# VH-VL binders against Riboflavin kinase: the designs that were tried, part 6

Target 1, 134 residues: Riboflavin kinase, of Devosia riboflavina (a0a087m355)
Amino acid sequence: MGIRLSGCVIHGDKRGRKLGFPTANLSIAPGVELPPDGVYSCIVWLPGQTTHHGATASVGNNPTFDDVKERRVEIYIHDFDGTLYGHELNICLLTRLRDMRRFSGLDDLTGQTERDVAQSRAMLAHHALTGLLP

## First folded at step 1 (VH-VL)

Design l09 (framework fv_lacutamab)
Fold by ESMFold2-Fast, scan of step 1:
Structure l09 (fold): chain C 134 residues (1-134), chain A 121 residues (1-121), chain B 107 residues (1-107)
Amino acid sequence: as target 1 above (134 residues)
Amino acid sequence: QIQLVQSGSELKKPGASVKVSCKASGYTFTEYAMQWVRQAPGQGLEWIGWINTYTGNPKYAEDFKGRFVFSLDTSVSTAYLQISSLKAEDTAVYFCARHDSYGYEYYMDVWGQGTTVTVSS
Amino acid sequence: DIQMTQSPSFLSASVGDRVTITCKASQGISSYVAWYQQKPGQPPKLLIYAASTLESGVPDRFSGSGSGTDYTLTISSLQAEDVAVYYCQQYDSYPLTFGGGTKVEIK
């Protein structure tokens, strides 16, 4: 089963903002246990909404900035357009796709992100077909 | 330095089409989305829509669906707004402006100088 | 659509004066407010985003405040170069909407 989290979307970290993929940065309550570092396929929804969106999440330190002490959760929501800053977001992490890694530059990061999103979409489509979405 | 440079003014007849360009420089084109805003003579600002410069996916305000079409040429860091079947009420200055999509924040930090489109018979 | 009602539509003030412009949203917009300055013949220029965050390079005489539905732009000491039309904008939901503008003149 999936791992369920909720948090408020916060203003982005100015370091490493230039990814080419818009991500929501989640503020999760102190003391909440996060899953292992990695990239996950997930679903997201806003409180009070029944529409679930596919997404790709990263859990862990920003690998570019090792002075960041706390772990972070960043979400790329598939095919979503809208404003999320200050909104609460519910997420369910479904499948761990890979370990976190460091990148040699923006092109390397972008290429891996494209592969992550493609894999996430495939896993979510499979879960939908098998009735396993929570 | 970061700049958006738009094409020159256009004078068109009703029923014609126009294509306005917006050329970006000083930053990585695909890291920022491009928005379009118009301003009719003596009037305020009106949002048309935006296009994701990485995916090419556009989003239009309801009043601008149909005749207004966004496109990109990423090889020259340029965004385009095409308006077909021009009407007199399309007379306006058309601005492009970028936004940083990080955190889904859609304020516009850099603007083009504007392109005046005049539709007159 | 979210309606942004801006007031006043026009003001005339002296150099050195404190100027305030207000925007009222038709529903709560959670500080998703930007303020722009437009001088004659020029494009709008971002001054403030997230209701109160000053854009880099903008003079600190400009400030923003507010929450919920009510937001304010303040110029603490008006300068001659501040003659412009000022617009608020919400970016909480689509379509993005602008206030009607406030024309600021010096007399």
Scores: ipSAE 0.007, ipTM 0.597, lowest interface PAE 9.7, mean pLDDT 83

Design l10 (framework fv_lacutamab)
Fold by ESMFold2-Fast, scan of step 1:
Structure l10 (fold): chain C 134 residues (1-134), chain A 124 residues (1-124), chain B 107 residues (1-107)
Amino acid sequence: as target 1 above (134 residues)
Amino acid sequence: QIQLVQSGSELKKPGASVKVSCKASGYTFTSYAMQWVRQAPGQGLEWIGWINTNTGNPKYAEDFKGRFVFSLDTSVSTAYLQISSLKAEDTAVYFCARDFGEEGSYYYYGMDVWGQGTTVTVSS
Amino acid sequence: DIQMTQSPSFLSASVGDRVTITCKASQSISTYVAWYQQKPGQPPKLLIYAASTLQSGVPDRFSGSGSGTDYTLTISSLQAEDVAVYYCQQYYSHPLTFGGGTKVEIK
């Protein structure tokens, strides 16, 4: 069940105004194969915690200067506030919600993010995740 | 031009409530979190909590959960701290301060703009 | 909670002296530390963030250094206007926590 990944939270690029959905960028170890690009329902374990938090993750390309594409994982943790930079997170990607797409502007991005988070919450509510450990 | 202006001093009896305001100007209010810090007479700085000005979601230090409540009026770029059931131990200067964390991320970078402080005195 | 232990609590020095204030975190805070200056009757003023980045408008006699759990604020040549209480603060993890403060006075 699901795809388990771990990574250290790193600085990311600004994506415009705060949309109410802050994200953490994960540095995934070299050689770890990621699932197809897309948006996923996800659960996350914070450092030292055995209980999980619901989350919405995006998996996609990060262009490089030598035309070698670096793929990254960004996570919005549902109902969480705090700083995560430098922390190691354990995650489990559960359900692929949609393909990656381009946005025409902040309103388009915000609207889609709201739909993604709502769908992620709905998917997670249907899973029996009790007792699942990092 | 960037400023946080707080409401005036308050003198209250034990058991009363107080509401401190913090009005922002010169920047986009909803792009930065607002933090609250207090300083008791002759003491150091103590972090109360933080509110996301875009979502309205607050985060409190454990000792301040319950009687302390953050709120916002984004139409006038103002944050509020309400303290209910006041105790003598709540006597302090209360500061609001802007957190200039990275836009769109979980990163925070300290407090770059501070209000002038609101003195709250609780006495019988 | 991350504990921030600041030392010394008080120091008295002469104009032109080099002054150092230290701050020790109970766990690694990955350079997520800020330093503030507070003069009597005023709010704190941000001097340094990310351990060593000087805030715009702050004189270059102020500098910060450190990594892991140990951080230092240095004033290379103390001036009369530097009389204040100085605080370190970690912003690595909630709840955010401050050091106890260092009161700096001129002899």
Scores: ipSAE 0.014, ipTM 0.591, lowest interface PAE 7.8, mean pLDDT 83

Design l11 (framework fv_lacutamab)
Fold by ESMFold2-Fast, scan of step 1:
Structure l11 (fold): chain C 134 residues (1-134), chain A 121 residues (1-121), chain B 107 residues (1-107)
Amino acid sequence: as target 1 above (134 residues)
Amino acid sequence: QIQLVQSGSELKKPGASVKVSCKASGYTFTDYAMQWVRQAPGQGLEWIGWINTYTGEPKYAEDFKGRFVFSLDTSVSTAYLQISSLKAEDTAVYFCAKDWGYSDYPSFDYWGQGTTVTVSS
Amino acid sequence: DIQMTQSPSFLSASVGDRVTITCKASQGISSYVAWYQQKPGQPPKLLIYAASTLQSGVPDRFSGSGSGTDYTLTISSLQAEDVAVYYCQQYNTYPLTFGGGTKVEIK
């Protein structure tokens, strides 16, 4: 079930942290196929743990002037306060919630992030996640 | 203490090549992209492009494709900008700058001191 | 490319004055605007991002505002140390583009 990825946590979004939603950026190995751009409900295994944590993931592109796009994965781990820089995370993307979008300002970004996290929590409550391992 | 230290000024003749270095310290080099910006004498700021310090993949603004090449030496936390076939129009101060991440919201939070490149006969 | 038109190009004011610099984008940029300060002989320094968010360590006499295509940097009480050229930058669309700069001097 779902799409399994692993990657080393590089830098989280420091602006997101200031807005109350710190994220971990995952460095995904070259050649690994990513799912379509969007926001996903997600589960994450912290290093050495067999229990998972709920999360909200953004899979998106870094646009360029020639329409060439570089894709990234950012994870907001629910109810987690801390940093995981330099650690490997295992994740499972479960449900695509919406397309990526641009925002009219910080309030719009914050409001949408709150809705994304709420929807992610609701979707995770619908899944039978018992026994899933990293 | 986050610092970006660039190589010293260069005086070059047209047709030569130059390689500017930008050595990072005080953070994990591969966690943040490196941005490059140019400022011609008496002019404003002009974005050249960026390089992903983890993957090594560069991205360039259209006007800078071809002669401008980004590279890395991660073992010494250093990014490089090489300009080949130098022209008088390349005379400028070249800055490296640390991005806050690979987000859609780039912000250049720390800058190198700049490297002056002068191209004249 | 998105063009950023900055005004005025130059201003001269006294210590304690309120200073306003404006930046107009050629199309809507949804508050993806940063402001930088460049002192003589120094690299630029980030002051504000996302149109109105103050960078850590920057004095709160600096503020940003605006929406759509029109953005403003304000220095509520100009200090001698604020002599610099100020640049706006849009990061809504690649390539990233800067305004032409505003040189701020003390009378």
Scores: ipSAE 0.006, ipTM 0.539, lowest interface PAE 10.4, mean pLDDT 81

Design r01 (framework fv_roledumab)
Fold by ESMFold2-Fast, scan of step 1:
Structure r01 (fold): chain C 134 residues (1-134), chain A 123 residues (1-123), chain B 107 residues (1-107)
Amino acid sequence: as target 1 above (134 residues)
Amino acid sequence: QVQLVESGGGVVQPGRSLRLSCTASGFTFSDYGMHWVRQAPAKGLEWVAVISYDGSNKYYADSVKGRFTFSRDNSQDTLYLQLNSLRPEDTAVYYCAKDYYDSSGYPDAFDIWGQGTMVTVSS
Amino acid sequence: AIRMTQSPSSFSASTGDRVTITCRASQGISSYLAWYQQKSGKAPKFLIYAASTLQSGVPSRFSGSGSGTDFTLTINSLQSEDFATYYCQQYYSYPYTFGQGTRVEIT
């Protein structure tokens, strides 16, 4: 159950780090089918690992900063303090938490991000994730 | 005021080593991914390597993988590129370059480049 | 790796000319394309990112267009300071790759 994707990490954590939630931006091949724009609970496998990590994924662009680029996948890896620039990640999108929306400012964006991460953690705690491989 | 300055280039024989440095000023160095790009005489630009903002992750072009090592010292605002097992085809001006972030915080190519340092590998 | 091919490799032009340089990616890169200007003996200068967004301070006579695999850089009315080599670069995925360059020379 879930949507499996892989992609190379491009540097994109400056904004997230400033907001307290550093993110990895994934470069996904153009022909790959992406799910609807939104925020998802997610698990991620780091390079060479078979153990997954909890994550919160954003599919689309950031509404507050109005990026003109095509759809992308950003991952906030829970309890991870490193950078994976240039590495390929395997991920599984599990539950769509909400639609993308426009924010009135950084405080609104930060507050919603905190709620998204909390909800993602709660959802992952209740899923049967044992034995899932990258 | 924002600038990158490369040093450490020179003339060496094949098989030798050099260490290039790039010093940053005028911006918060530890916030940005950094790259090396080279240009052989009368040739185009070739991307060489990237290092993440904290130095924990690196990617190298296949032509230099296993021979070049990229590192950074955020306390000194300095990048290093260790060039080992140099070959004549490594002859180039080496530039360090900074990731550009627009208001969205996404990387968009390179906004700041150093002046370059010349590496000549002659047999 | 994603190959970037520019055309033409070089050409001569006069001040006032409208100049178009094309760049083709070997696979789709969405809008993750930048353009740089390089003058002899100098480091490259950042002109355009996201295929069509001009960097602050770049004259409005420069414009970029395209998405996917086909991109163009246009200089609407060439000025004497515009004689240079122009490079496209994809930043869609590693390794980053540049086109071979297009040299714009004075007639």
Scores: ipSAE 0.006, ipTM 0.550, lowest interface PAE 11.4, mean pLDDT 80

Design r02 (framework fv_roledumab)
Fold by ESMFold2-Fast, scan of step 1:
Structure r02 (fold): chain C 134 residues (1-134), chain A 121 residues (1-121), chain B 107 residues (1-107)
Amino acid sequence: as target 1 above (134 residues)
Amino acid sequence: QVQLVESGGGVVQPGRSLRLSCTASGFTFSSYGMHWVRQAPAKGLEWVATIWYDGSNKQYADSVKGRFTFSRDNSQDTLYLQLNSLRPEDTAVYYCAREGIAVAGDAFDIWGQGTMVTVSS
Amino acid sequence: AIRMTQSPSSFSASTGDRVTITCRASQDISSYVAWYQQKSGKAPKFLIYAASTLQSGVPSRFSGSGSGTDFTLTINSLQSEDFATYYCQQYYSYPWTFGQGTRVEIT
């Protein structure tokens, strides 16, 4: 069920925190195949836990200072704003909600993020997630 | 019926060892993370250790790190807690508990009856 | 570690009373709070998770509220089987921590 990934939380763009949607950036091991770019409904297992939490994930390009494109996985964990830097997370991407898109500014990004999170919550509420493992 | 049953408690002298067991029934044991929680006489609850569904990702309370070892045998639906170098302050009822699995992130939804460990001279 | 502080430590009550127990976290834990009931000589029983969601089978006279750092457990009309010790627990971050417990005693 879904696409399972794991990774260590690394330092990244803090844009989401300014918008009220702080994200964890995951360092995915080299050679692990990532799903198509997009926004996904997701569940995440926090360090030491077997109980999952709802989340909204984005998979996409991360332009670097040297114009080297790297794909990244960023997770907004619903109703959680604790510190996870340096910890390993296990995740399961369940449903692709939309393609990646450009934003005209912070208002456009905020509005879309609110819609993404609302859709992710609704999607997760309708899935039978009892018994899913890390 | 979903149940957890602990065993292996007893009275031992300081510095000795005990092995606690917890047998699960009525659910798919291999799908759940598990915890040990203890309670000293007339005191509150203290989390001791956790283990993931497959036996990996073990975490221990600082007070027991290096002395206690958590393991599980999914083929026998059983948890084990090896207690080494026991101290008087380890005296407590030890409970095994199941971590609930739900989108909301349930805490400890099923508990065993507990097994008493007494460390005294 | 996140400290969980309960108030009061104990109190006397009669059947039919409305009782409230408070729990305060030393830092913001969102809604990651569970409540447990423990009767003398018994294991804890799961009552509430996510601060306010009642576990299936728990009587509706129990309710939870709060977010951030302040949480409350309420029993609307105390029944004879409700005399017990109640514990809050945060599951926001390891290590898991519990409050010290609140004992509800019969008058």
Scores: ipSAE 0.006, ipTM 0.518, lowest interface PAE 14.7, mean pLDDT 80

Design r03 (framework fv_roledumab)
Fold by ESMFold2-Fast, scan of step 1:
Structure r03 (fold): chain C 134 residues (1-134), chain A 122 residues (1-122), chain B 107 residues (1-107)
Amino acid sequence: as target 1 above (134 residues)
Amino acid sequence: QVQLVESGGGVVQPGRSLRLSCTASGFTFSNYGMHWVRQAPAKGLEWVATISYDGSEKQYADSVKGRFTFSRDNSQDTLYLQLNSLRPEDTAVYYCARDSLWFGESPAFDIWGQGTMVTVSS
Amino acid sequence: AIRMTQSPSSFSASTGDRVTITCRASQGISNYVAWYQQKSGKAPKFLIYAASTLQSGVPSRFSGSGSGTDFTLTINSLQSEDFATYYCQQYYDYPYTFGQGTRVEIT
């Protein structure tokens, strides 16, 4: 079920928290094939836990400063309050919600993020996720 | 190769204007927020302004607010910084720097240009 | 504005030395700190973000640590190319602010 990834949390942008959607950036191992860029409904397992949390993930391509291409996976964990920097997370990307798109401003970005999270929650409610392990 | 190249610096008298440009190459310019940072002779770094990937959101340092205007042309991979009402304390090397803050949220200024010198003297 | 204060202002060192530079924020900024290296006459080079995450391509002798208000950059076994000025920067909130810089000079 879905696309399973794991990686170390390398940074969650605190600016996202001020917008109501704190996110964590996940470092994916070199050579792992990622799905197409887009926004996904997702579940995540915190370190040492067998229960999962709902999440909304964005997958994109970003070059590094040394000109090495690196794909970015950024996750908003629903109803979670805490810090995860330096921890290894297991995730499962379940449903692609939309293509990446341009925003005309902060309000447009915030409004779309609210819709993405709401759609992610709705999609997760339609999956049989009981008993799924990391 | 990822590169930023500034131009438009020069020597001007107080109260005059200059327009700085920064041309990007080697990456998808429209995906990244951009910054201007300056450095006065023999002094440290000072953040000047930020612009979002699409140009809709801008932030300015209080010292330049109302005098400087930041803009971008994504079709030409170019940034502009309009410097108005220049003061002697604006004398500095001006750097443009890349940040993906507004598209795919990425921290810090990972790519810098070589800088262009602005000298304001009477 | 969030003030970033570095210490020391300068440091005399020899190749092989362990160099430690500190940076203090005037308020809590979690881990939203970057470090830059600037060599004479050149643009700054990005080293570290999120207080401790090394940018790809930066030598492993560089490391960062800290959270909240106190942050440290360490260079383990200093090399000749490491003599430069180092700056910390907070990106927690606008206006973004830099420390005043620490010059690492050859003994």
Scores: ipSAE 0.005, ipTM 0.529, lowest interface PAE 10.6, mean pLDDT 80

Design r04 (framework fv_roledumab)
Fold by ESMFold2-Fast, scan of step 1:
Structure r04 (fold): chain C 134 residues (1-134), chain A 121 residues (1-121), chain B 107 residues (1-107)
Amino acid sequence: as target 1 above (134 residues)
Amino acid sequence: QVQLVESGGGVVQPGRSLRLSCTASGFTFSSYAMHWVRQAPAKGLEWVATIWYDGSNKQYADSVKGRFTFSRDNSQDTLYLQLNSLRPEDTAVYYCAKEYSGSYYGAFDIWGQGTMVTVSS
Amino acid sequence: AIRMTQSPSSFSASTGDRVTITCRASQDISSYVAWYQQKSGKAPKFLIYAASTLESGVPSRFSGSGSGTDFTLTINSLQSEDFATYYCQQYYSYPLTFGQGTRVEIT
């Protein structure tokens, strides 16, 4: 099962890159229903590939103008640090790990991100996903 | 060769101050969080403080909060730990330590040889 | 704060022995545990991170295991250079905390 999404990669947060967790920020088509806010274990297909990579995804709100609101999907692709800007990714959200939360600083964010990634890796190892297509 | 060298330790009376330094070489100092860990005579290891790669975030052990100040000079590849209002229980070898390369925040892959701080009346 | 408790606090061993040291966290810390070796008069040496991943250059006789709250460091076929104090450390959350140490002494 899982929740399938696709989107074009737009510029990610450089802060995540400096912490060792570069994220791809996905522009999702208008009208596509997103799952509840949270952190998810996830798999991703890179452009032109039929094999998937493990990932950790966050679904939450974006900075907005006064009367405009938009939700964001960001993914950290495990064991990958290439450039994907302008390319379309296919993803499958598999297990919701936790609610979104506020962070008191970079140390708090970094520690939680490490925990999320470890949990995501563990959840993905629990399931056989071979042969699953984009 | 990756190396950390501490200096600045000594013998002081309670209530006085010391400034410890740690000079780094052999790696891109500005890319890593750095830490201070201490060890009292015949006791175990105690984490003292963490400073992020750019100096923006700092964490301190409750036992030293408000008395110790951690800083870094990325242009000189040097760390500083200012020890104020020293107490006898601050007596320890103070180690400078580098955060492990990669995604393992708070693990220490490279350690200096330590500098001894003795606080006695 | 997350308390790290090691057992035993010390024990005597001989070269060739298999040595097992345990470390228990007061809360679930996933796999965010590092292990260090400290020889008399020297700085600690990094051995293991992420509970089970051996640092480059560390002899293969060292291994780590565990997740959640219970962790183990094993030294298979103890060598003379392995007589030292061993510390576990959690890096799940601040404040960072170490176990009290386990001293491995020669018989």
Scores: ipSAE 0.000, ipTM 0.528, lowest interface PAE 14.0, mean pLDDT 81

Design r05 (framework fv_roledumab)
Fold by ESMFold2-Fast, scan of step 1:
Structure r05 (fold): chain C 134 residues (1-134), chain A 123 residues (1-123), chain B 107 residues (1-107)
Amino acid sequence: as target 1 above (134 residues)
Amino acid sequence: QVQLVESGGGVVQPGRSLRLSCTASGFTFSDYGMHWVRQAPAKGLEWVATISYDGSYKQYADSVKGRFTFSRDNSQDTLYLQLNSLRPEDTAVYYCARGDYYGSGSYEAFDIWGQGTMVTVSS
Amino acid sequence: AIRMTQSPSSFSASTGDRVTITCRASQGISSYVAWYQQKSGKAPKFLIYDASTLQSGVPSRFSGSGSGTDFTLTINSLQSEDFATYYCQQYYSYPRTFGQGTRVEIT
């Protein structure tokens, strides 16, 4: 069920926190094949836990000014505001919600993020994921 | 209401330095990436430098790399461009312009421009 | 760097004319193209982004089209205030690059 990935949380941009949706950037090991770019409903296992948490993940280009585009996995863990820097997370991408897209500015980005998270929450609430392990 | 105002231009000799400023008003300055674009007399537009919304990322045109330094002060809604080791070919009107880096991989066009400040490098 | 080449470099037109300016990128840039208008002695004015999206407040006689390498700016019925130099710009990658400009002059 779903696409399983794991990665170490690396220090990232605080844009998500400014928007009210703090995200964890995952460093994925070289050679691991990422799924198609897009926004996904997702579950995540926090360090040392066997129970999962709902999340919204983006897989796509790293927005850098140095003309280097890296594909990255960035995850917003629902109803969680702790720090995970340097920890390994296990995740499962469940449903692709939409393609990556451009934004016309901060308001457009914020509005779409709100819609993405709402859709992710709705998808996860519809499905029994009890007993799924890391 | 939304406005960018450049200042600091002037006439200088080759090898000298100059500091340009750009003051923003009418929008939340700290939400936007900013740019400098120049235009030599009777020539087209040339992008000079970009700075992210928080100042942590910067890019420079190869022609100015190592000589120009871009910075911003979000508490004062002001951009700075330090021009060092100026050359005659740096003679241009310098515009500051608003773009948007805060788009998760979205890079925006320059939607608001200042009126420009003239830099002349000659003996 | 991605080279942006405009055609023509200049031309004469009359009020009421339909005007088309072409911009060609040296490599594929999807739809990441903006267009600007610059009048003599003035700062550039933002017209179009994402190749075809008109900025709010810009008259509907302006339109843009294209994707990949070939882009066009069209002014459907030229007005007296439209005599200016027009620039395309790619924002697909750094360095950001502009076309050399197309000067639209009154006949």
Scores: ipSAE 0.007, ipTM 0.531, lowest interface PAE 10.7, mean pLDDT 81

Design r06 (framework fv_roledumab)
Fold by ESMFold2-Fast, scan of step 1:
Structure r06 (fold): chain C 134 residues (1-134), chain A 120 residues (1-120), chain B 107 residues (1-107)
Amino acid sequence: as target 1 above (134 residues)
Amino acid sequence: QVQLVESGGGVVQPGRSLRLSCTASGFTFSSYGMHWVRQAPAKGLEWVATIWYDGSEKQYADSVKGRFTFSRDNSQDTLYLQLNSLRPEDTAVYYCARPYDYGDSAFDIWGQGTMVTVSS
Amino acid sequence: AIRMTQSPSSFSASTGDRVTITCRASQGISSYVAWYQQKSGKAPKFLIYAASTLQSGVPSRFSGSGSGTDFTLTINSLQSEDFATYYCQQYYSWPYTFGQGTRVEIT
């Protein structure tokens, strides 16, 4: 079920822009195939845990280096308030919710993020996720 | 060691300008969004402005919007806050602050502050 | 903007006392609240985030609790270095806002 990825949490996107929804940026190993750009419902396994948490993930392009575009994965973990910097996370991207888009301002970004998280929660509530391991 | 050092404060008359600086050391400055927070004498803390890690996005408190400009030079590990059209109510100690690593809007590292006094 | 209201505004205490400071948000902010300690003439010191998580190096006599709109900072058995002003801060929504502060003074 879904697309499984792992990566180390990094500071590369520490902007303070996603208010109320702190995110973890994942460094994904070179050569790992990512799904299309977009927002996804997601589950995540925290370090040392075999149980998962709901999450909302963004997959998008990074700046170009030597004509190679690198994509970033950014995750909001539902109802989680801890620090994860430097830790390895295992995730599973389940359902693509929408395309990436540009925002006209902070209110637009915040409103869309609230809708994304609500939709992600609804999708996850009806999945058969019991017993999945990292 | 991680530290932030502010400078540029002083005494000015209403309507004048000052430029504050904040120099960072001991961490990868270019990876962090940064903030300015101020505190008027004998008063509480007030968030003033934020800037993205690459300088492309900025937000300001309504009380300073249109008068203050936040910028950064990642090659020098330095933040700047340009204070224009200063008012007596802008009198405060100005701190630069680093957001915490997962809850990005709580502040884990603060500078010692620089005093701005606006009086005639 | 989300208003943060602390009580009491000041508190007179002795070493060994248990001190409780309350912070109330004007709307629900989940657990997105931080606490800071500020000593006279010094910058604020990061104490607690996510309502209840202690920053590394903060003594265990400090604890935080709460969710939604009502939050509490507790100091068990006050030490001499704990006399300071304490601030709560919400980081749920722009603009970020602080409580007015609670001053813990020596009796």
Scores: ipSAE 0.006, ipTM 0.542, lowest interface PAE 11.8, mean pLDDT 81

